# Designs tried in a protein design chat: VH-VL binders against Small ribosomal subunit protein mS42. Part 12

Target 1, 220 residues: Small ribosomal subunit protein mS42, of Schizosaccharomyces pombe (o74379)
Amino acid sequence: MSFQQRFARALDVGYKNFLSKDAVRNIFAYDNHLRGLVQKECKIHQTPYRVPSDLMVQSASDPARANLFNYSSQLVNHDFFFSGLISPERPSADADLGAINLKPGIDASFGSFGELKSQMVDVGNSVFGDGWLWLVYSPEKSLFSLLCTYNASNAFLWGTGFPKFRTNAIVPLLCVNLWQYAYLDDYGLNGKKMYITKWWDMINWTVVNNRFQATRIESL
Below, E stands for the ipSAE of ESMFold2; O stands for the ipSAE of OpenDDE; V2 stands for 0.75 times the mean of E and O plus 0.25 times the DockQ between their complexes.

## First folded at step 4 (VH-VL)

Design p2 (from e8a with light chain T94E; framework fv_lacutamab; at its last look DockQ between E and O 0.02; V2 from the best seeds 0.00; counts 0 for: pae E 10.1 > 2, placed apart)
Fold by ESMFold2, look of step 5:
Structure p2 (fold): chain C 220 residues (1-220), chain A 121 residues (1-121), chain B 107 residues (1-107)
Amino acid sequence: as target 1 above (220 residues)
Amino acid sequence: QIQLVQSGSELKKPGASVKVSCKASGYTFTSYAMNWVRQAPGQGLEWIGWINTNTGNPTYAEDFKGRFVFSLDTSVSTAYLQISSLKAEDTAVYFCARDTYRYSYGAFDIWGQGTTVTVSS
Amino acid sequence: DIQMTQSPSFLSASVGDRVTITCRASQSIDSYLAWYQQKPGQPPKLLIYAASSLQSGVPDRFSGSGSGTDYTLTISSLQAEDVAVYYCQQSYSEPYTFGGGTKVEIK
């Protein structure tokens, strides 16, 4: 299924207490626009059109293809964000199971789920400009942490060196979209803190736990 | 329909052991953490700790580490609290209580009826 | 550990009165607060979770409010069946801790 088909219910009814259907439709309209820009960039660079995650990786180290990276990375980020939300049919006991299983690691890294919430809200609200806030895991340190990325940058390629040579990769588990187009419609310019607070209640912790236990980084 | 049914009251001498059971029904046992709380006579509520019903990993409040042991039998949806080397100050009503992290911010929405453990000579 | 200071310890009021019970945390708990009612010989019963959310089956004369360190349980019109001890509880960080309780009596 296409990205839009996978989220057809959210496009129809929105996310209750989080994002109206109009806000969701605007985000997906922008996503569709970016897909058109990716196709145009592929023609410019004589690159075969591929899924956004492949294009993101291929363009990451090439300054001449910065537009292709930005557009494809943002598409990957959108998918990761929406795939981490509880579906509009809610609530799910599976989401609670994920939180139960993550609790020891979250407690060790942040002190509590409440402290993690407080830190995500405070850090996310303090970001000046557009970007993304991520929950990530470091296998080397056996710790969870927060990461901000700016504009279309992402946690999948974060670190020193290029993906091919990276040996201390972080594992992205969760993100929230901090671009103004994500929250402006429903929350206004001064409502970023409330947007992040409402987003917190929409996290599908079973998805987060599955990402934590996966053997590979899977963004989509 | 959703309920936690605990084992009956116990009268014990100092130095003995007790094992309190808490049987869940009406919900998926492994989807909710199980907490243990005690209430000494005429006193308030004191959190003992919790057990992850999916992994079996327990967490104890500092004052309860050592003599207090949580365990599970998931085949019969039952959690257990065992207290060894009983002391007079362990005299209390012991409750099991389930919680959720997402739905109620870790509040305890379902409680067992309580098990009175009396420790006397 | 987060200390929960509950006041008053004892409250006597008439049927129909508005009563207020307060709970103060020793640090911010970001609405990770519950209120319980306990009658003699019974387990606690959840009334309010997440500071202000009414538990299913609880009469709407009960309400919760507050943020940060300061939280309030309100009974808008006290009824005879509301005679009980009321406890607040934080779940912001381990160990989870309870207030000392408020005994509510009629007259």
Scores: ipSAE 0.006, ipTM 0.621, lowest interface PAE 10.1, mean pLDDT 87
Fold by OpenDDE, look of step 5:
Structure p2 (fold): chain C 220 residues (1-220), chain A 121 residues (1-121), chain B 107 residues (1-107)
Amino acid sequence: as target 1 above (220 residues)
Amino acid sequence: QIQLVQSGSELKKPGASVKVSCKASGYTFTSYAMNWVRQAPGQGLEWIGWINTNTGNPTYAEDFKGRFVFSLDTSVSTAYLQISSLKAEDTAVYFCARDTYRYSYGAFDIWGQGTTVTVSS
Amino acid sequence: DIQMTQSPSFLSASVGDRVTITCRASQSIDSYLAWYQQKPGQPPKLLIYAASSLQSGVPDRFSGSGSGTDYTLTISSLQAEDVAVYYCQQSYSEPYTFGGGTKVEIK
């Protein structure tokens, strides 16, 4: 089942033990709103509509197209977030089964998957404001790390780097949405920690593992 | 006065080509994108596409890709629509329309008077 | 593509009557909706943009309302000069699509 199909299904049944169908519908409505805004910005700038990832790259570092960047980037982040989730009807996933290639690096970087979970939950919960928390891989360092971005900023920009802010290339593997609209419906204002905790169980580690493997192949 | 003035009616045979012009006046031509819309006899309005009046970059609706070509002559504030390999079903009134997306919630606020293109054997 | 369902297709009313035309989008278009008036032999004329904003020069008897998927054009007091076909159009996403039109006549 494709990501789009899974997301469509989630509109009907939600993500079991994570997000209700109402919460998913609310997020979907916001996603559609963003698409409309992207369309508007494209028209404002007399630019043909492209896939959000292309628009994000094209509008990056352009103050005149800041809105286009923000909206397109948020769509990219949104897609990356949901595409990393298991089937909506699945109750949970086991990281040990799907993340076989990740385990050595995760152990080296964080000590264990349990420690990684604990850190992501704590770091995510400690983030004030809207943003995204990422698990990223550095091919150069052969290490995993956590990255927090605010608002619509993303970890993809860190990989290609703006000349002024070029850091070592990193590869995003997964992310969690820390915007309030992502968790308020089901978890409330004080439910952010629980939200992230439940999100962890929804991670499709097969997808994450594939993303990691793809990076390794490119590095050869 | 802000206006769009289009070229006159065209009668063509199937397989021929036609080029419709749309001349803008009363405003900065390159500040607004230009849309093209057609209307078959007794039918509703159909959006063909739009063109960037600065770069000349066109965007076509899926159904109009291939035979429909947008172009510009900015020196005379004119947009063009060329239709090749004309078919009977291309018979319609074709409108150019100014786009307000750059400045508002997007609408076609200024229209040409329309150009009737008739394709008949 | 977003489908615009406009109703009714035909409307006959008396001068002074309140007339309402509706458009429903197949998905939310977030107020990116315009209304046009087209008289015979003329191009469409913009009446309402952004769902509810009256275009300059348009009589205030015309008004637009709605949100999400459902929108309405209202003529508070129909006049003889209002005989025309009316179209809604979404500009939320490409391709832009129009409603099927509503022919308004005077009894």
Scores: ipSAE 0.349, ipTM 0.763, lowest interface PAE 1.2, mean pLDDT 91
Fold by ESMFold2-Fast, scan of step 4:
Structure p2 (fold): chain C 220 residues (1-220), chain A 121 residues (1-121), chain B 107 residues (1-107)
Amino acid sequence: as target 1 above (220 residues)
Amino acid sequence: QIQLVQSGSELKKPGASVKVSCKASGYTFTSYAMNWVRQAPGQGLEWIGWINTNTGNPTYAEDFKGRFVFSLDTSVSTAYLQISSLKAEDTAVYFCARDTYRYSYGAFDIWGQGTTVTVSS
Amino acid sequence: DIQMTQSPSFLSASVGDRVTITCRASQSIDSYLAWYQQKPGQPPKLLIYAASSLQSGVPDRFSGSGSGTDYTLTISSLQAEDVAVYYCQQSYSEPYTFGGGTKVEIK
């Protein structure tokens, strides 16, 4: 199913109290634009079209394909961001289950979910320019932590899900889009703190927990 | 139809032990954290701690470590609070309460009716 | 530990009055605040979570507001059945702590 098809409800109604219908439409229009740019770059470099995650990994170490990397990485980041949100149709369904299961680890790493929220709001608000804020997990340290990446960069390159880039392996669990095109229309240039605060209420913690549990299965 | 039903009142002598039960019905027991709260006669509410109903791991507030023990029997959807070496100051109503953790905000949306524990010589 | 200071400890009002109860945390709790209603001989009942979100089934005359360290519970038009003790509770950090309670009575 295409990206737009998987998130058709969000495109239709937005995310109440978080992202307007128009904001979602603008982000999706940009996503479609990036897909067109990926196709053009694939043709230029005689690279077979593949899913964005494969193109991102394939182009990551090649300066000649920096555009292909940037466009495909941004598409991967879009998917990860939207996949971590509660459905607009059922805003409270099952999200609590993941939070309860993650609580011991979050408490050990940050002190509490409240402390994690405060840290994410403050860290995200402090990001200069465009980027992404990630909640990541280190299996080696058994520790959750926050990571900022800038422009189209991502946390996957340091993750165990991409074995050839394993350096102090971390696994991304959750991210928030801190590019101006994500929040400007609904929150304004100085509204990043409120945007992240509203985003917090939309997190699908069951998805976050499923991502976390997958790291444990891979470790066995 | 979501309910938490607690065991009946207990009258105990100092030094005895008591075990309070809290039986859940109408929801998936292992999907919600269980909290315990104490209310001394004429006083406010004090949080004792919580237990993860999926893993069985308990967490206690510092003032309640040692004599207070949480346990579970998931086969009958029941949580337990055991207090050993009872003191007169343990006289209180003990509540179990479900933590919904909606959007990662802690809130106790379903409460048991309370179990009165009286410690008297 | 985070201290929750609740005021007033007692208030008496008439049916139809607007009633406000305040709760102050010793540090910022970033809207990790709930409000409960407790009637004599009954367990507490959740009214508000996340500082301002109304619990399902609670009458819309109850509302919560505030941020940082200062929070307020408002009953827009007090009814006879609202006679109870009201408690705020922070869940920002363990141990979770409750306010001292506000006893609301009808004149």
Scores: ipSAE 0.405, ipTM 0.775, lowest interface PAE 3.5, mean pLDDT 88
ESMFold2 (binder alone), look of step 5: mean pLDDT 94; pTM 0.958

Design p3 (from e8 with heavy chain Y101S; framework fv_lacutamab)
Fold by ESMFold2-Fast, scan of step 4:
Structure p3 (fold): chain C 220 residues (1-220), chain A 121 residues (1-121), chain B 107 residues (1-107)
Amino acid sequence: as target 1 above (220 residues)
Amino acid sequence: QIQLVQSGSELKKPGASVKVSCKASGYTFTSYAMNWVRQAPGQGLEWIGWINTNTGNPTYAEDFKGRFVFSLDTSVSTAYLQISSLKAEDTAVYFCARDTSRYSYGAFDIWGQGTTVTVSS
Amino acid sequence: DIQMTQSPSFLSASVGDRVTITCRASQSISSYLAWYQQKPGQPPKLLIYAASSLQSGVPDRFSGSGSGTDYTLTISSLQAEDVAVYYCQQSYSTPYTFGGGTKVEIK
């Protein structure tokens, strides 16, 4: 299904107490604009049109295709962000069922989920300009940590796009969009802390757990 | 209906052991942490610790390390609290309580009815 | 460990009165606070979670407010069935800790 089709209900009603329907529609309009830019870049570089994740990987190490990378990476980041939210179609209780498997690791890495929340709010609020805040997991270290990426950069390429950091490979589990277009309409220029605080209540921990459990199987 | 049903009251002598059970029904047992809370006669609530119902790993508050042991039987959706070498100060009502995953494992939304453990000679 | 100081320890009020109970944490707990009601011979019952969210099935006369270190439980119009001990609990970090309790009685 298309990105818009997968999140049609959010586009219709928004996310209560987090993102208004107008804010969601504006973000989706930007997403569609980026898809048009990807198509134009593919034509310019004579690159066959593919899904954004494939284009992102294909263009990642090519400075001549920096625009294609930026646009496709941002689309991948949008998908990862919205996929981690509690859908308007399902209650929050369903979304929380998987959190039990994360609790020992979160407690060991941050002290508690409450402390993780406080750190994400403070770290995210400290991002100057536009970017993304990620919760990541290192199978090698058995450690959860926070990672900031700027502009359209992402956590998916850490440990794969940089051979010298292979031993420090990380797996992204969760992200929050810290570009102004994500929070400006509902929260204002100085509203990043409240935006992240409200985003926290929308996290689908079952999705986060499923992403975490995938690392357990693949580590073998 | 979601409920936690605990075993009956126990009267024990100092030095004995007791094992309290807490049987869950109406929800997926392994999807929620189980907490244990103590209440001495006429006193407030004290958190003893929690057990991860999926992995079996327990976490105890410092004051309860040693004599207090959490365990599970997931085949019958039951959690256990065992107290060894009982002392008079262990006299209390012991509650099991489900940790809601809502808002990052914080509030206890479903409680057992409590098990009274009395330690006297 | 986070210390939870609850006040008052005891209050007596009339049916229809507005009752407030306060809870102060030794450090900021970022609204990770719950309120419980306990009647004699019964387990505690969750009233409020995340400082201000009303648990399903709890009457609208109960409300929670606060942020940082200071939190309040309010009963807008006290009823006879509200006679109980009320406890706050922080869930910001382990060990989870409870306030000392507030016993509410009808005059």
Scores: ipSAE 0.050, ipTM 0.627, lowest interface PAE 6.1, mean pLDDT 86

Design p4 (framework fv_lacutamab; at its last look DockQ between E and O 0.03; V2 from the best seeds 0.00; counts 0 for: pae E 18.2 > 2, placed apart)
Fold by OpenDDE, look of step 6:
Structure p4 (fold): chain C 220 residues (1-220), chain A 120 residues (1-120), chain B 107 residues (1-107)
Amino acid sequence: as target 1 above (220 residues)
Amino acid sequence: QIQLVQSGSELKKPGASVKVSCKASGYTFTSYAMNWVRQAPGQGLEWIGWINTNTGNPTYAEDFKGRFVFSLDTSVSTAYLQISSLKAEDTAVYFCARDYRYSYGAFDIWGQGTTVTVSS
Amino acid sequence: DIQMTQSPSFLSASVGDRVTITCRASQSISSYLAWYQQKPGQPPKLLIYAASSLQSGVPDRFSGSGSGTDYTLTISSLQAEDVAVYYCQQSYSTPYTFGGGTKVEIK
C-alpha cells in the first residue's frame, strides 16, 4: 500500500483537534514533491528507484548523494511520523492499550507519562530551526530518552553512525515533525508549543508499543 | 459490559489483616493498570497506589508503603489489596479503579467499593 | 507531591444556574487532570479527562478547561441530578492526588 493510500482518510478529513485537512494536504504535497526529487536524484546517480528507506541507507555515507539522502530520509521521517498517529477519527481507546507496557520504562526514564509529555513539549518548543524530536529506546540500558535531529536527519542512523557501523544503540519509537511547514498552517509562527501539545494526544501508543516489543524480541 | 466487582464489607480488629478483591470483566484485564483509592467516612478521596496488571509491578504512595500490598490473579482477572496490622484510621471505603485513555491516569471504571471497618 | 487546591468546598445554586469549580495544582500538570462526580453511596464517576475531554455518556452541560496549574469544571445549566461532590485529580506524576472536593447542592 502506498503512502497516499495508507493515509487517504487523513487527506479527506485531517486529524481532528490536531491538523486540518488543508494542513495535511500541504504536508502531503510536500511529500509528493520530495518523492519527485528522489526520483530525479536516482536518475542523476544512475541508481534504481527503491523504497525511501533503502535509498536513505545507501546514500547516507556518500557526500555526493547528500540530496538523495536528505529527500529519502525526510520521506522516511514523514512515514514514521504519520504512522505513529491514531486514525483521524479515533473511535475507541484501543490506541492506548499499548501504553501499559511502556509505563515501567517511561516511569523509570522520565518519572511519568505526564513528565514525558512536558519534556517533549518543552524540548520540542526549544528547538530552533527545522528538525525532528524522537522518543527512543536503548535496549542495552533499558531506558527511554529523547533525541532531537535537525533537518532531514533521523534517529534510525543516529545511534549507529554510518550504515557500515550500525549498532542497536537506540531504537526510534515515535517522533514529531518540527519543520515549520508541519504546523504553520494551523498554529502559526508562534504555535509550535501548542502543535506539539496537540500532537501528544494523537499518539498511537499501540503502534509505539509494537515498535518497542519488536526490539525486545530481537534481543532475546 | 465493563465492570469491576469488589468483595464485601469487612469488620476487623486492630492488628488484624484484610484482603479486598476486585474482579474485572468485559475487557482485557492486563491492558489497563489498576488503581486503589480509599475514602474515609465523610472525607475525600486518597490514592493508595496502582499495579501494572501486565507485569504485576506495584507502585505505592509513600504513606501506604509497608502495610499495603497489591497482588494479582490474572487467571481470574482479579486484583487484590491486602492491608496488614490494621489500625482504626484504616477505616474507609476502598475502591479499585481502572486506568483510562491517553495514559492520562484518569479512572473510567470503578468498583462499587469495599467498606473496611477497624474497631476494637 | 503535587497538592491540589479545590474551590469552593461548598456550592449552593439554583437549577439552571451556571456553576464553576476550580482546581489549582501546586505545579504545572500539563492537562493531566480529571474531574469526578460522586453521589452518596456510590463510587466516583469520571466526567472529564485530560482537562477538557468529556467522558462518553456524560451530558454536554459539563465541560472542563484550563492549563498549567489552573483548571475549571463548568456546569452550564445545573440540574437536580447534579447534586453531588465533585473532585479533581492530577495524574501528572505519582502519587496521584485529589482535590478536597466540592459539595454541590440545589437551593
Scores: ipSAE 0.689, ipTM 0.875, lowest interface PAE 0.9, mean pLDDT 92
Fold by ESMFold2, look of step 5:
Structure p4 (fold): chain C 220 residues (1-220), chain A 120 residues (1-120), chain B 107 residues (1-107)
Amino acid sequence: as target 1 above (220 residues)
Amino acid sequence: QIQLVQSGSELKKPGASVKVSCKASGYTFTSYAMNWVRQAPGQGLEWIGWINTNTGNPTYAEDFKGRFVFSLDTSVSTAYLQISSLKAEDTAVYFCARDYRYSYGAFDIWGQGTTVTVSS
Amino acid sequence: DIQMTQSPSFLSASVGDRVTITCRASQSISSYLAWYQQKPGQPPKLLIYAASSLQSGVPDRFSGSGSGTDYTLTISSLQAEDVAVYYCQQSYSTPYTFGGGTKVEIK
């Protein structure tokens, strides 16, 4: 199934109280453009067919394939972002059950879900330029934290291929798209804070918990 | 008819060099990567590396870096494998094999093989 | 590097038998796996790509299955012309690597 087929309802009706269908369609049009650029890069490098996440990993250490990394990383980030939202196809989310399981760790790391919300809104609004804000978990520290990445950078390869990163073994659980194309249509340039605030209400905490539980089952 | 035709067998002494050719026909040479694989007598298959026929950029498996050099002549749709400072353990059949991105890196067309024997 | 462990190394079966060859990768290879048949004095011939996709012109008695680290080539009804050595190969990451081979003979 294509990325657009997986989100057909969101493309049809948008996300109530968060993103209009036109905003969603514009983001997905850019996603399709990036997919074309990935195909062009794969032809240039004669890369075997791979899904974007594999392309991202395989290109991360190769300066000659920097374009392929940037495009595939952004596609991975788009998928992670939309897959973490309460779906219009499943509006009766079981998100409260996921949040209950996460509560002890969130409380230990941030004080409360309310404080986490406040920090994500404040930190996200303070990002100057385009990028992504992430909730991540460190199995070694048993703590959740926030991470900002710029441009097409992501939390999946944190500390594995960039000179400034000295930390690894983090697990991304949630992200919000801070690129202007994500919020400009519905919120305007001055509406970034409101965009992040409305995004918070759309988080599918069952998805976040499933991502978290996958790390607890696996060895570090 | 799609095919890869390799140069004939070679008998060499240790320390010599050999250059194996692989001529493609029946398809657009620069649309498919060219891989090199060897098979020592009575042994399995061993990937040497590949060359991007569009850009000329080679990738070698670590054990083959140095003495093994890939090159292209796109004007005649031909890939080359050159092995310098030949050793007895280089005795093998050498295959060229194309892959296609939509076959997920599988090698769908193989050359007939070139036997390189290093002795004496 | 991804090690490919192929089993069995040798197999003898009768015409008409179901034959199963397994290949285990040292890490998940996400179905980037091919199967080849090689007869004496010939280059390998591609049978299966992407773990389960049958190459054009290959008889449908050949099939591939598996995921993650464990993959299987099945010959549903062995024929006399299937006497060969069979290899698996991963293309998930370089260096690409092959299994050790499975020699299949007729009893």
Scores: ipSAE 0.128, ipTM 0.663, lowest interface PAE 5.5, mean pLDDT 88
Fold by ESMFold2-Fast, scan of step 4:
Structure p4 (fold): chain C 220 residues (1-220), chain A 120 residues (1-120), chain B 107 residues (1-107)
Amino acid sequence: as target 1 above (220 residues)
Amino acid sequence: QIQLVQSGSELKKPGASVKVSCKASGYTFTSYAMNWVRQAPGQGLEWIGWINTNTGNPTYAEDFKGRFVFSLDTSVSTAYLQISSLKAEDTAVYFCARDYRYSYGAFDIWGQGTTVTVSS
Amino acid sequence: DIQMTQSPSFLSASVGDRVTITCRASQSISSYLAWYQQKPGQPPKLLIYAASSLQSGVPDRFSGSGSGTDYTLTISSLQAEDVAVYYCQQSYSTPYTFGGGTKVEIK
């Protein structure tokens, strides 16, 4: 199912108390524009049209394909962001189903969910320019942590496609879009803290838990 | 529909032990943490700790470490609070409560309470 | 531990009155604040979570507000069935802690 088909309800009604219908439509218009740019880059590099995640991986370490990487990475980031939100028709309480397995690790790494929220708000607000804030998990260290990436870069390739001498492998669990096109219309230039605060209320912790559980299976 | 049903009142002598049960119904037991809260006669609420219903791992507030033990029987969706070496100060109503939002730590469903009286 | 100071400890008001209960945390709790209603012989009932989110099934005369260290529960028009003890609770950091309670009575 296409990106727009998967999130058609959000296009129709927005996310109550978080993102207006117009804000969602603007983000989706940009997403569609990026897909056109990906098609153009695929022709330039004689690369078959593939799902954005595959294109992102294939172009990650090739400076000649930096545009293809940036556009496909941003599309992957959009999908990860929206799939981590409570769908517009779903009750907030249902989004915490299955989150029980995250609580011990979150408590150990940050002190509590409340302290994680405060750190995400503060760290996200400190991102200068455009980027993404990620909650990530290190299976080797059994540690949750926060990671900032800038422009279209992402947490998916950290420790796999990037130099291993710099980092351990990490698994992204959650992200928030800190590009100005995501928050300016509803929150203004000085509204990043409120945007992240409202975003917190929309997190689908069941999805976050499912992503976390996938890392656990590999340790068996 | 969704409910927590606790065992009946207990009258114990100092030095005895007591085991309070909390049986869940109407929801997936292992998807929500179980909290325990105490209320001494005429006093306010005091959080004892929580237990992860999926892993069985407990967390206790500092004042309740040692004599208070949480356990589970997931096959019957039941949580237990055991208090050993009972003291008069343990006299209270003990509540179990599920946490409704892990992101907010609010308790939406509570047991009816189990009164534990410790007297000689 | 985060201390929760609740005021007043007791209030008496008439049916139809606007009632305000305040809760102050010893440090910022980032809206990790819930309000509960407890009637004699009953367990507490969740009224509000995340400082201002009304729990499903709770009458809309109840509302919560506040941020940082200072939070308020408001009953816009007190009803006879609202006679109870009200508690605030922080879940920002463990151990979770409750306020001392506010006993609300009808004059």
Scores: ipSAE 0.378, ipTM 0.738, lowest interface PAE 2.9, mean pLDDT 87
ESMFold2 (binder alone), look of step 5: mean pLDDT 94; pTM 0.956
OpenDDE, look of step 5: ipSAE 0.539; ipTM 0.835
ESMFold2, look of step 6: ipSAE 0.000; ipTM 0.425
ESMFold2 (binder alone), look of step 6: mean pLDDT 93; pTM 0.955

